VH-VL binders against NAD kinase (nadK). Designs and how they scored, part 17

Target 1, 268 residues: NAD kinase (nadK), of Syntrophomonas wolfei subsp. wolfei (q0aze0)
Amino acid sequence: MKIILVNNRFKENTEKKAQEIAGQLSALNVEVIIDNGLDEPYAGTVDFIMVLGGDGTMLRAARRYGQRAIPVLGVNMGTVGFLSNIEINELAEYLPLILREEYSLEARMMLEVAVFQQQSLLTRVFCLNELLLRSNSPRMLSFALEISGQKLEPYRGDGLIVSTTTGSTAYSLSAGGPIADPQLDAFIVTPVASHIINKRPLVVSPEREISLHLLEEREAIIGIDGQIKMDFGAENRVLIKRAPHPLLMVNLKAKPFFTSIDRSLQRQ

## First folded at step 1 (VH-VL)

Design o13 (framework fv_oberotatug)
Fold by ESMFold2-Fast, scan of step 1:
Structure o13 (fold): chain C 268 residues (1-268), chain A 124 residues (1-124), chain B 107 residues (1-107)
Amino acid sequence: as target 1 above (268 residues)
Amino acid sequence: EVQLVESGGGLVKPGGSLRLSCAASGFTFSNAWMSWVRQAPGKGLEWVGRIKSKTDGGTTDYAAPVQGRFTISRDDSKNTLYLQMNSLKTEDTAVYYCTTDFYGDYEPWAFDIWGQGTLVTVSS
Amino acid sequence: DVQMTQSPSSLSASVGDRVTITCRASQSISSYLSWYQQRPGKAPNLLIYAASSLQSGVPSRFSGSGSGTDFTLTISTLQPEDFATYYCQQSYSTPLTFGQGTKVEIK
């Protein structure tokens, strides 16, 4: 059995805990590969991915490994979040179930993001929450949105978010988007500070292709899950579609989505 | 528009106290780790300390020269970072910058966004 | 504490020159190294993070390399706006520490 253990090396306690867990797994004849985020993703075959940390560490793991159809377990290190299933102090209790493959899987859709310069592909990335197009200066953007060949009237404002249903409770929510059941596959398209009052969030089929480009030269960036930043100019175009594979999240215990979001909204 | 604006600098006598503020806008402040960095006139950059996000425990770290004299705090409801400076010394004279990672969460740690700085002068 | 040492402390260059600045850590910091540019009277700006990753909006003439203890910032074709002071900074452990700075001055 081979397991990738994903942690955040910038958090010293998390790295120490990762080494401890790796030692425990090795004692049980499990091969462990540690991924701290800075090295290239492990290229070999693995049976399971264990993510130690909060939602941010899970977003990184999903970007690196989510397309491989491998079970991914979020282990919370004491931070509040939506993407972890068990707490770190529960790991020993659930480890026998993990090793016997006695768990259920929940599929979460992902985005495939392709950025072009004219006709040339510059980069292709995957993400679990969202793509954000935003102005990188005080000047608002003027940009075009096309959904499966249908050209919408131009947008004018600070930007746009294209989100998965999993990402509906992240930046899309802050920008006025709806809360979506993560069991649904859909894109949520949410304007950021639009100057046109009637520009509403859109909920569209995950079979659609979404494209964005600037109508005027402006300083803009594309943000992916809040973790990757790319310059975006008038010569660039971004194409967004449903990723080929969903992230397969491990469920060892019930974590009801609606109760979790209700509790989060009560707090702030 | 991601922005940090420092305020509260000024002239203070040795042994005195001063409180700096840093107003954040254009990003989710509650998710960000925040630091103070200072620069004495004609000198290089010196890290003062940091405060982690509330979700990461809200703990603070300080450089040795300010440990026990300076306190960093945050008010997420106001998107504001604070630096309380006590028992000020002439060697604390510097421009004080507040700075943050873009989201502060799991990106390679770097001082991404900087304020314009606020001058603190400690002299008799 | 991880001590960061830059070389040289200052250098004179002409527009069009290739400029190389080095930074050495007193112990291994893996790739947890950032480079900053500070123009006179201005706040620092992030150029490079994670030793080699170019920050959004930074011209491609800037590049970073290295790992462990030895790091390099390169400006392939110096422009007039590049006359500034450059700092390296480690994020591997607290206290976070900067190099002493390298001033790039007009020849």
Scores: ipSAE 0.013, ipTM 0.459, lowest interface PAE 8.6, mean pLDDT 86

Design o14 (framework fv_oberotatug)
Fold by ESMFold2-Fast, scan of step 1:
Structure o14 (fold): chain C 268 residues (1-268), chain A 124 residues (1-124), chain B 107 residues (1-107)
Amino acid sequence: as target 1 above (268 residues)
Amino acid sequence: EVQLVESGGGLVKPGGSLRLSCAASGFTFSNAWMSWVRQAPGKGLEWVGRIKSKTDGGTTDYAAPVQGRFTISRDDSKNTLYLQMNSLKTEDTAVYYCTTAYSGYDWEGYFDLWGQGTLVTVSS
Amino acid sequence: DVQMTQSPSSLSASVGDRVTITCRASQSISSYLSWYQQRPGKAPNLLIYAASSLQSGVPSRFSGSGSGTDFTLTISTLQPEDFATYYCQQSYSTPLTFGQGTKVEIK
């Protein structure tokens, strides 16, 4: 059995914990590959991915490995979040179940984001939460939104978020989007603050293709999962669609999503 | 425009207190990890500390020379980062910069967006 | 704590020269190493991250190499605007630490 341990060295001494866990797994004849975020993704075949950290570390793991249809387990290291299934102090209890493959899988949709310049593909990335288009200056953006070839009235404002249902509790929530059951597959399209044109969030089929481009020369950026940022100008366009594979999240215990989000909103 | 603007620097006596502010604009401040870096006159760069985004726990880390005396905080509703400096020493005299990773992952710990800096002079 | 030591502390060079600055970590930091340029009276600007990745907008004459404990910044053909102080910085562990700086002066 071969397992990738994904960690973030800058969060809560996770490197020491990753080495402890790697030692435990090696003692059980498991081959361990450590991914600390700096090297290229491990190219070989693996059986399981264990993510040690908070939601940010899980988002990185999903981007790197989410399209491989490999079970991914989020192990919380103390950061409040929605993408972990067990706490670090519970890992020893659940490790035999992991090794025997005695767990259920929950599929979480992902976005495929393709950014073009002058008909040339610049980059193609996958993400679990959202794509954000926003102004990076005090000037409001004017941009075109198309959904499956249907051209909407021009958007004017600070930007737009295209989110998965998993991302409904991330930046989309902060911008006024709905809370969605992550078991549902849908795109959530949430406008970012505008005083000129009032637009409502849209919930649309995950089979739709969404395209965005600027109608005026403006300084803008595309943000992906709050972790990747790239310049976006009038010569660029972005195409968003459902990724070919969902992220396969491991469920070792029932996580009460609705009571968890309800409690979180009371405390922030 | 994408920028960070520090303010609040000035002259203080040893043992005094001072609060610095850093106003962020042109990016999603609430998602960013923010750091303070200082530079004493004619000397090199020294990391003071950081505060993580609320999504990543909102926790703070400090360099040993300032631990227990300085406090980093943030107000996401105002897009503002703060550095509360207590029990100031002459060794704290420096230009203070606020900084962040604007492109790439916050946890990669490099800084590609910097403010202009604000001078703090601790002298009797 | 990871201590970062730069060599040399200063050097004199002429426009068109190849300049090499080294940085040594007191323990392995993998590739978690960045290089900054600072001109007098200005804030630092990022040149290189992840030991060898060139920051967007930075001229291609700048390059970085190394891993583990030994790192190098190279300026292949020095330009007038490159006379500045250069700093390496590790981000492998907290506290984040900078080298003491290398001043590149006109010969």
Scores: ipSAE 0.000, ipTM 0.419, lowest interface PAE 15.9, mean pLDDT 85

Design o15 (framework fv_oberotatug)
Fold by ESMFold2-Fast, scan of step 1:
Structure o15 (fold): chain C 268 residues (1-268), chain A 128 residues (1-128), chain B 107 residues (1-107)
Amino acid sequence: as target 1 above (268 residues)
Amino acid sequence: EVQLVESGGGLVKPGGSLRLSCAASGFTFSNAWMSWVRQAPGKGLEWVGRIKSKTDGGTTDYAAPVQGRFTISRDDSKNTLYLQMNSLKTEDTAVYYCTTDQTYYDFLSGYSEHFDYWGQGTLVTVSS
Amino acid sequence: DVQMTQSPSSLSASVGDRVTITCRASQSISSYLSWYQQRPGKAPNLLIYAASSLQSGVPSRFSGSGSGTDFTLTISTLQPEDFATYYCQQSYSTPLTFGQGTKVEIK
């Protein structure tokens, strides 16, 4: 068995724990590859991915490995989040189950984001939460939204979010989008501070293609999972569709999504 | 009004122990993550560690220089945060600040973990 | 650890000046950066979070910009109460780390 440990090299506590875990796995005849985020993703075949960290580390792992159909386990190291399944102090009790492949998998849809400059593909990225379009100046954006070739009336406002159901509790929630069951596959399209009174969040089929472009020259950015930022101008367009493969998240321990989000929303 | 009041600072010899307290008011303490940040005289800010709310598991994280020597705890019934400092070194001499620790995911600001409110600090001097 | 480096370490300015200070991260931290102000003898105050978002109650003369590794705090029109030390802080990875500080002094 070959396992990738995804961690952050600059966290001394996490590095020590990763070495400890690697030693335990090696004693059980498991080959360990450490991905600290500095190198290119490991190109070889692996059986399992263990992510040591919070949601941010899981988002990075999803972008790097999510399209390979390999089981990914989130192990929480001390941050609040929705993407970890077990805590680090629970790993020893669950390790035998991991090695015997005695766990269930939860499929989480991902986005494929393609950014064009006219007809030329500039970049293509996969992500787990969302694409964000927003103004990078005090000026309101004017932009066009197309859903599967259907042109909606122009949008005017601060921006737009195109989210997975997993991302429904992230930026989309802040902008007034619905909370969605992450096991459901759908795009959530949430306008941000729209100046058009009848613009509402949309929940659309994950089989649809969504495209965005500016109708007026403005300074704007697109953001991917809150971790990647790109300049976006009137010569650019972005195309969003369902990624070819979902992220396969390992479920060793029941995690009650609805009670967890309910508690978060009741805090002050 | 949010208020954080630190106490328990003082002079201690190397190898000694000291416990700091932070009394919180003006917000729902039991729902809040809390951090300790220190500042050596004339130097910059250094994060010491944090404690999550009990609803988020009540777990703690520490910076490497204090790992194994310092323990953060909380008493939600008293709205009080604690820092137990053991095996103190001269390098631990600093003003220790109690702070609220927000983890936030917001459309305009993005993901962030930041310190909204700060106490006035309490001085810990480790000297022979 | 993600190391945060500020420049300059100190600067002299007059009331009414435009002041810029920079912060560099040892690795990409996206927009996971906050700015704090510390007046002499006082506790720090949060000014900016997530690189560019102004904290409630903070004057609009303060603004933040940047992403990835390079970040800037700007004070558009320096006021007497702005003579202070400014710190950047990353929240991309634990442990959370601060820059060494930039002291803004009267010229």
Scores: ipSAE 0.000, ipTM 0.398, lowest interface PAE 14.8, mean pLDDT 85

Design o16 (framework fv_oberotatug)
Fold by ESMFold2-Fast, scan of step 1:
Structure o16 (fold): chain C 268 residues (1-268), chain A 124 residues (1-124), chain B 107 residues (1-107)
Amino acid sequence: as target 1 above (268 residues)
Amino acid sequence: EVQLVESGGGLVKPGGSLRLSCAASGFTFSNAWMSWVRQAPGKGLEWVGRIKSKTDGGTTDYAAPVQGRFTISRDDSKNTLYLQMNSLKTEDTAVYYCTTGEYQLLYDPYFDYWGQGTLVTVSS
Amino acid sequence: DVQMTQSPSSLSASVGDRVTITCRASQSISSYLSWYQQRPGKAPNLLIYAASSLQSGVPSRFSGSGSGTDFTLTISTLQPEDFATYYCQQSYSTPLTFGQGTKVEIK
């Protein structure tokens, strides 16, 4: 068995804990590759991915490995999040089930994001939560939104979010988007606050293609899962599609999604 | 190992119909964009058409000579690609290859895997 | 449609020779170009993709270069197994189009 152990390079003590866990797994004849974010993603064949940290670490793991159809387990080491399944102090209890492959998988859709400059592809990335288009100044943007070849009326505002259902509780929620059951596959298109046109969030089929470009010269950025930031100008275009593979999340115990989100919404 | 095996070729009269199949194995067929490429005896390669994965919309594209006469479809549950050929002409005589390549969502795939081909002869 | 024109249509060469085949697109196709080798009676084999990327398993004597409208395939030291027909192919736009082919024959 070969496992990738993903940890957060910016959290103190996580590297020490990752090394301890790697030692324990090696003692059980498990080959371990540690990904702390400093190196390129491991390119070889892997049986399982264990993510040590919070939701941010899971988002990085999903971007790096989510398209490989490998089981990914979120192990929480601190602040409780939506993407972890077990706590670190429960790992010893669940490890035998992991090694015997006795668990269920939950598929979570991902986005494929392609950014063009003029007629050339700049980059292609995958993400679990969302793409955010946002002005990087107080001036509002004027931009075109096209859904499966259908050109909508021009948008005027601070920006737009294109989210997965998993991402419905991230930036989309903060911008007034709906809370979606992450077991549903859909794009959620949420406008960032505007005073010119108050447009509502859209929930559309995941088979649709979404494209965005600026209609006038402005300084803007695009953000992917809050972890990749890129300048975006009038010469740029972004194309968003459902990624070829969902992230396969390991389910070792029941997750109380609706009660967890209800508690989060009550926070003052 | 990736394998593509074409079948269904044969002799058919002008105006007739024929259905080709391509059985795929060794890769995740449902994620792959699939193409048909033909080659008339002693001539060069000619792209016939493609079908995108269902995730990418399952849309089809065709070369002008076959548009409206040929239909490409897929059955992901059987890992099989099809080419339905109607209103066949003598100019359609060729070896038909099933092809796929690395999944490249924003680019038409290059063809790193080819079947052995199946011969279609259209003559009276 | 993007037309692909290869030059020459055929050439004669000896083992050990450097062989260069050119391919011209009727409009800019950036680097969306692949090169294939077809031996008699066989299906084509991919040699080069994205204009200059060597396919895994293909000998390093093969190389590709170019962008926009002009592309070249070079075989630095021709071997006996390299006597074949070579095709370029654009994937910039649909319909995908191949060049007419270049036959490399023994001198």
Scores: ipSAE 0.000, ipTM 0.373, lowest interface PAE 18.4, mean pLDDT 84

Design o18 (framework fv_oberotatug)
Fold by ESMFold2-Fast, scan of step 1:
Structure o18 (fold): chain C 268 residues (1-268), chain A 124 residues (1-124), chain B 107 residues (1-107)
Amino acid sequence: as target 1 above (268 residues)
Amino acid sequence: EVQLVESGGGLVKPGGSLRLSCAASGFTFSDAWMSWVRQAPGKGLEWVGRIKSETDGGTTDYAAPVQGRFTISRDDSKNTLYLQMNSLKTEDTAVYYCTTDYYDSSGYEYFQHWGQGTLVTVSS
Amino acid sequence: DVQMTQSPSSLSASVGDRVTITCRASQSISDYLSWYQQRPGKAPNLLIYAASSLQSGVPSRFSGSGSGTDFTLTISTLQPEDFATYYCQQSYDTPYTFGQGTKVEIK
């Protein structure tokens, strides 16, 4: 068995904990690859991915490995989050189940984001939560939104979020988007500080294709899961569709999504 | 090195207004959430409010005693945070601290860096 | 609002002592708690976040523990620079609230 341990290198005790867990797994004849985010994703075949950290580390793991159809387990390091399934102090208890493959999988849709310069593809990335188009200056944007070939009236404001249902509790929530059951597949399209009162969040089929481009030259940024930032100008176009594979999240114990989000809203 | 420098404090009469500024350097200000925390002379710390980054919606939140009277804003082009204080009361007399309001990748929020503070005295 | 209560309000200690400060929340706040140190005439500085995570650069003699409603800050071997006021702060719910502070004074 071959497992990737994904950790957050910027959290002081996380790298040492990853090494300790790797040693324990190696003692059980499990081959371990540590991904601390510094290098390119491991290119070989693996059986399981264990993410040590909070939601941000899980988002990075999903971007790097989510399209490979490999089980991904979020292990919380004492940080409350939505994407972790077990706590680090529970790992020893659940490890036998992991090694025997005695767990269920929950499929979470992902976005495929393709950014073009003129007619040339610049980059293609995958993400679990959302794409954010936002102004990179005090000036609002004027931009076009197209959904499966249907051109909507122009948007004016600070930006737009295209989110998965998993991402409904991330930036989309802050911008006034709905809370969605992550077991549903849908895109949520949420305006950011729109000056048009009737620009509401849209919930659309995950089979739709979403296109964005600027109508005026402005300084703008495309953000992916809050982790990748790319300059976006009038010569650019972004195309968003459902990714070919969902992220396969390991479920070792029941996750109380609605009570968790209710608690999070109490914090805000 | 992260540095926060508050200015704009002073003496003002009840019912008056003041605007505080916080000049930030040593980090990417536009990505940061920011908060104001105050401390009345000889008393403890009291959170005033926060402002999120534009990426996270740019929204503001306030403690009840200042809601409707104080406004937090930011100018990312100048790396500056503001606190507009209106309808000032004697109870608003305090040292006002500018803080980074770090929301980490694991979902924890904490005031990682603090300025030196600026004194606001509301007295007749 | 979540109310934060610290105990004691003040204590006297000598260099080398183990000092324990407690903080109680009026409702469960999980581990959304930070500890700050404020030396006389200075701005506060962050010591601990997430109830038990030590901020980079903070000496290892400081530690935090607890979850839910009861939290503890411990200074294992008090140093001269540790004579200060300490504050707990919850970030579970807005408005964010601080404890009233615990002043650690030289004996």
Scores: ipSAE 0.000, ipTM 0.389, lowest interface PAE 18.3, mean pLDDT 86

Design o19 (framework fv_oberotatug)
Fold by ESMFold2-Fast, scan of step 1:
Structure o19 (fold): chain C 268 residues (1-268), chain A 126 residues (1-126), chain B 107 residues (1-107)
Amino acid sequence: as target 1 above (268 residues)
Amino acid sequence: EVQLVESGGGLVKPGGSLRLSCAASGFTFSDAWMSWVRQAPGKGLEWVGRIKSETDGGTTDYAAPVQGRFTISRDDSKNTLYLQMNSLKTEDTAVYYCTTGGYDFWSGYSEAFDIWGQGTLVTVSS
Amino acid sequence: DVQMTQSPSSLSASVGDRVTITCRASQSISDYLSWYQQRPGKAPNLLIYAASSLQSGVPSRFSGSGSGTDFTLTISTLQPEDFATYYCQQSYDTPYTFGQGTKVEIK
């Protein structure tokens, strides 16, 4: 068996813990590749991906490996999050189940984001939570939203979020979007600080294609999962659609999504 | 252009308080992990503490000599980092630098201090 | 805490010399090591990160090597602007810690 251990080297002690776990796995005849985020993603064939850290580390792993149809397990390193399934102190208990492939998989949709400069593709990225379009100055944006060729009335405000259902509890929630069951496939389109305060979030089919462009020159950015940032101007256009493959998340332990989010909202 | 500018240093008596500010420009401050590093006259560099970006939890960490006396905070709307220094001791006399890793958002995380201010002098003397 | 020890504390060199500075960590820090240059009266500048990666804009005469506990900064052909104090720093664990510094002085 060949496993990728994904960690965030910029979190204190996570690299040390990754080395310890790699040693334990090697003692069990598991070949281990450590991905600490600095190098290009491992290009070879692997059987399993173990993510050591919080939600941010899982988002990076999903961007790097999510399109490969490989099981991905989130292992929490002490902070509670929505994307981890087990705690680090539970890993030894669940490791035999992992090695015998005694687990279920949950498919989580991902976004494919393509950013254009005029008619030329600048970049294409995948993400698990959301694309954020936002102003990078005190000025409101004026922008166009098109859904499957249908042009909506112009938006005015600080920006817009296009989210997966997994991302419904991330930036979209903070902007007033609905909490979505991550087992559902849908895009959630949530305005950010809209001038028209009654602009409602939209829940649309994942088969829809969504496009965004500015109606006037502004300083704006496109953000991907809160981790990638790109300048966005009036010559730019972004296209968003369902990614070809979902992220295959390992389920070793029942995680009660609705009670977890309910508790989180009471703390905020 | 990319710049960090410290201010608020000066002369203070032992047991006094002082607040330092660090104004950031030319990069996306809200994405950056920010640290304070000090240097006593004629001595080496000493890390004081750090504050993470809000996206990474906004948590703070401190070196033992300042724990409980110093507080790091940030105002992302003003692109400003702060160091509140209480119960100052003569041993706190130093030039205080603000610094950041992670200013290059497109390259991901940075573990190194790649942008430094010019420093502000704090003298604790009776 | 991870303690960082540099050697030598100071050295005298001439323009054109090869200069080597070493840094030791009290425990393994993998490659979580950076090198900084501080010219007299100036703020520090980052030279090397991740033990061996040259910072953008830094001359190629600077190089870093090492892993685990032992690290080296090398200046292959010393220039007049390189007379400065050099610091190593670990970012493996908090508190982040610096070495005591190595002063490179003109002969």
Scores: ipSAE 0.000, ipTM 0.412, lowest interface PAE 13.7, mean pLDDT 85

Design o2 (framework fv_oberotatug)
Fold by ESMFold2-Fast, scan of step 1:
Structure o2 (fold): chain C 268 residues (1-268), chain A 123 residues (1-123), chain B 107 residues (1-107)
Amino acid sequence: as target 1 above (268 residues)
Amino acid sequence: EVQLVESGGGLVKPGGSLRLSCAASGFTFSDAWMSWVRQAPGKGLEWVGRIKSETDGGTTDYAAPVQGRFTISRDDSKNTLYLQMNSLKTEDTAVYYCTTEYYDFWSGYPDYWGQGTLVTVSS
Amino acid sequence: DVQMTQSPSSLSASVGDRVTITCRASQSISDYLSWYQQRPGKAPNLLIYAASSLQSGVPSRFSGSGSGTDFTLTISTLQPEDFATYYCQQSYDTPYTFGQGTKVEIK
């Protein structure tokens, strides 16, 4: 059995803990690859991915490995989050179930984001939560939104979020988007500080293509999962569609989404 | 363009207090872990302390020579880092640098340094 | 605290030389080691992070190696702008600590 341990080396004590866990797994005859974020993703075949950290580390693991149809387990190391399934102090209890492959999987849709300059593809990335288009200056953006070739009236405002249902509780929520059951497949399109009061979030089929481009020269940025940032100008176009494969999240114990989000919203 | 600009240095008597500021621009300051590093004239670099982002708890850590005397704080609304120095000693004489420790791991390793501000503690 | 010891304290070299600087930690720090260059009158700049990763914009003649307690910075073909003081720093445990520095001077 071969497992990837993903951690954020800049978080306090995570590298030390990753090495301890790698030693424990090696003692059980498991081959371990540590991905601490500095190297390219491991290219070989692996059986399981264990993510040590909070939601941010899970988002990274999803972008790096989510398209490979490998089970991914989030192991929380102290920060409360939505994407982790067990706590670090529970790992020893659940490890026999992991090694015997006695767990269920939950499929979470991902976005495929392709950025073009004129007719040339600049980059293609995958993400679990969202793409954010935003102004990088005090000036509002004017941009075109197309959904499966249907041209909507021009948008004017600070930006737009295209989110998965998993991402509905992230930036989309802060911008006024709906809370969605992450087991549903849908795109959520949420305006950011719209100039036009009647612009509303849209919930659309995950089979649709969404395209965005600026209608005038402005400084803008596209953000991926709140972690990757890239410049976006009038010469650029972005195409968003459902990624070919969902992220396969490991469930070892019940984690109640609705009661968790309800408690979170009752506080602020 | 990323810039860190330190200010507030000067001459102060032993036992006195001084507050240094570091004005940050060109990056998302609120995401960054920030540090102070000092260098006595003609000597090597010495880490003073750090402050984490609010998202990561906003906690501080200090080197033993300054623990209990120096306090690091930040004002994310002003993109400014502070070092409050109390009970200053002659051995605190140094150029003080403002540095980033952790900003955006996914975009690469952040390493930004200011040009420093000189603090002289002399009777 | 983790103590960092650099060797040598200074060295004299000529343009085109291969220069090697070593850094030793008092305990294992994994790969939590960075190398900095400081030119006279300037702030330090990062050359190497995570023991062996080259910082963007830094010339490929600089390389780092090592893990655990023993680390090396190598300059394969010394250039005039490389005459500076070099520092290692561990970020494995707080307080972060620097080596005493190695001054690379012209022969």
Scores: ipSAE 0.000, ipTM 0.463, lowest interface PAE 10.8, mean pLDDT 85

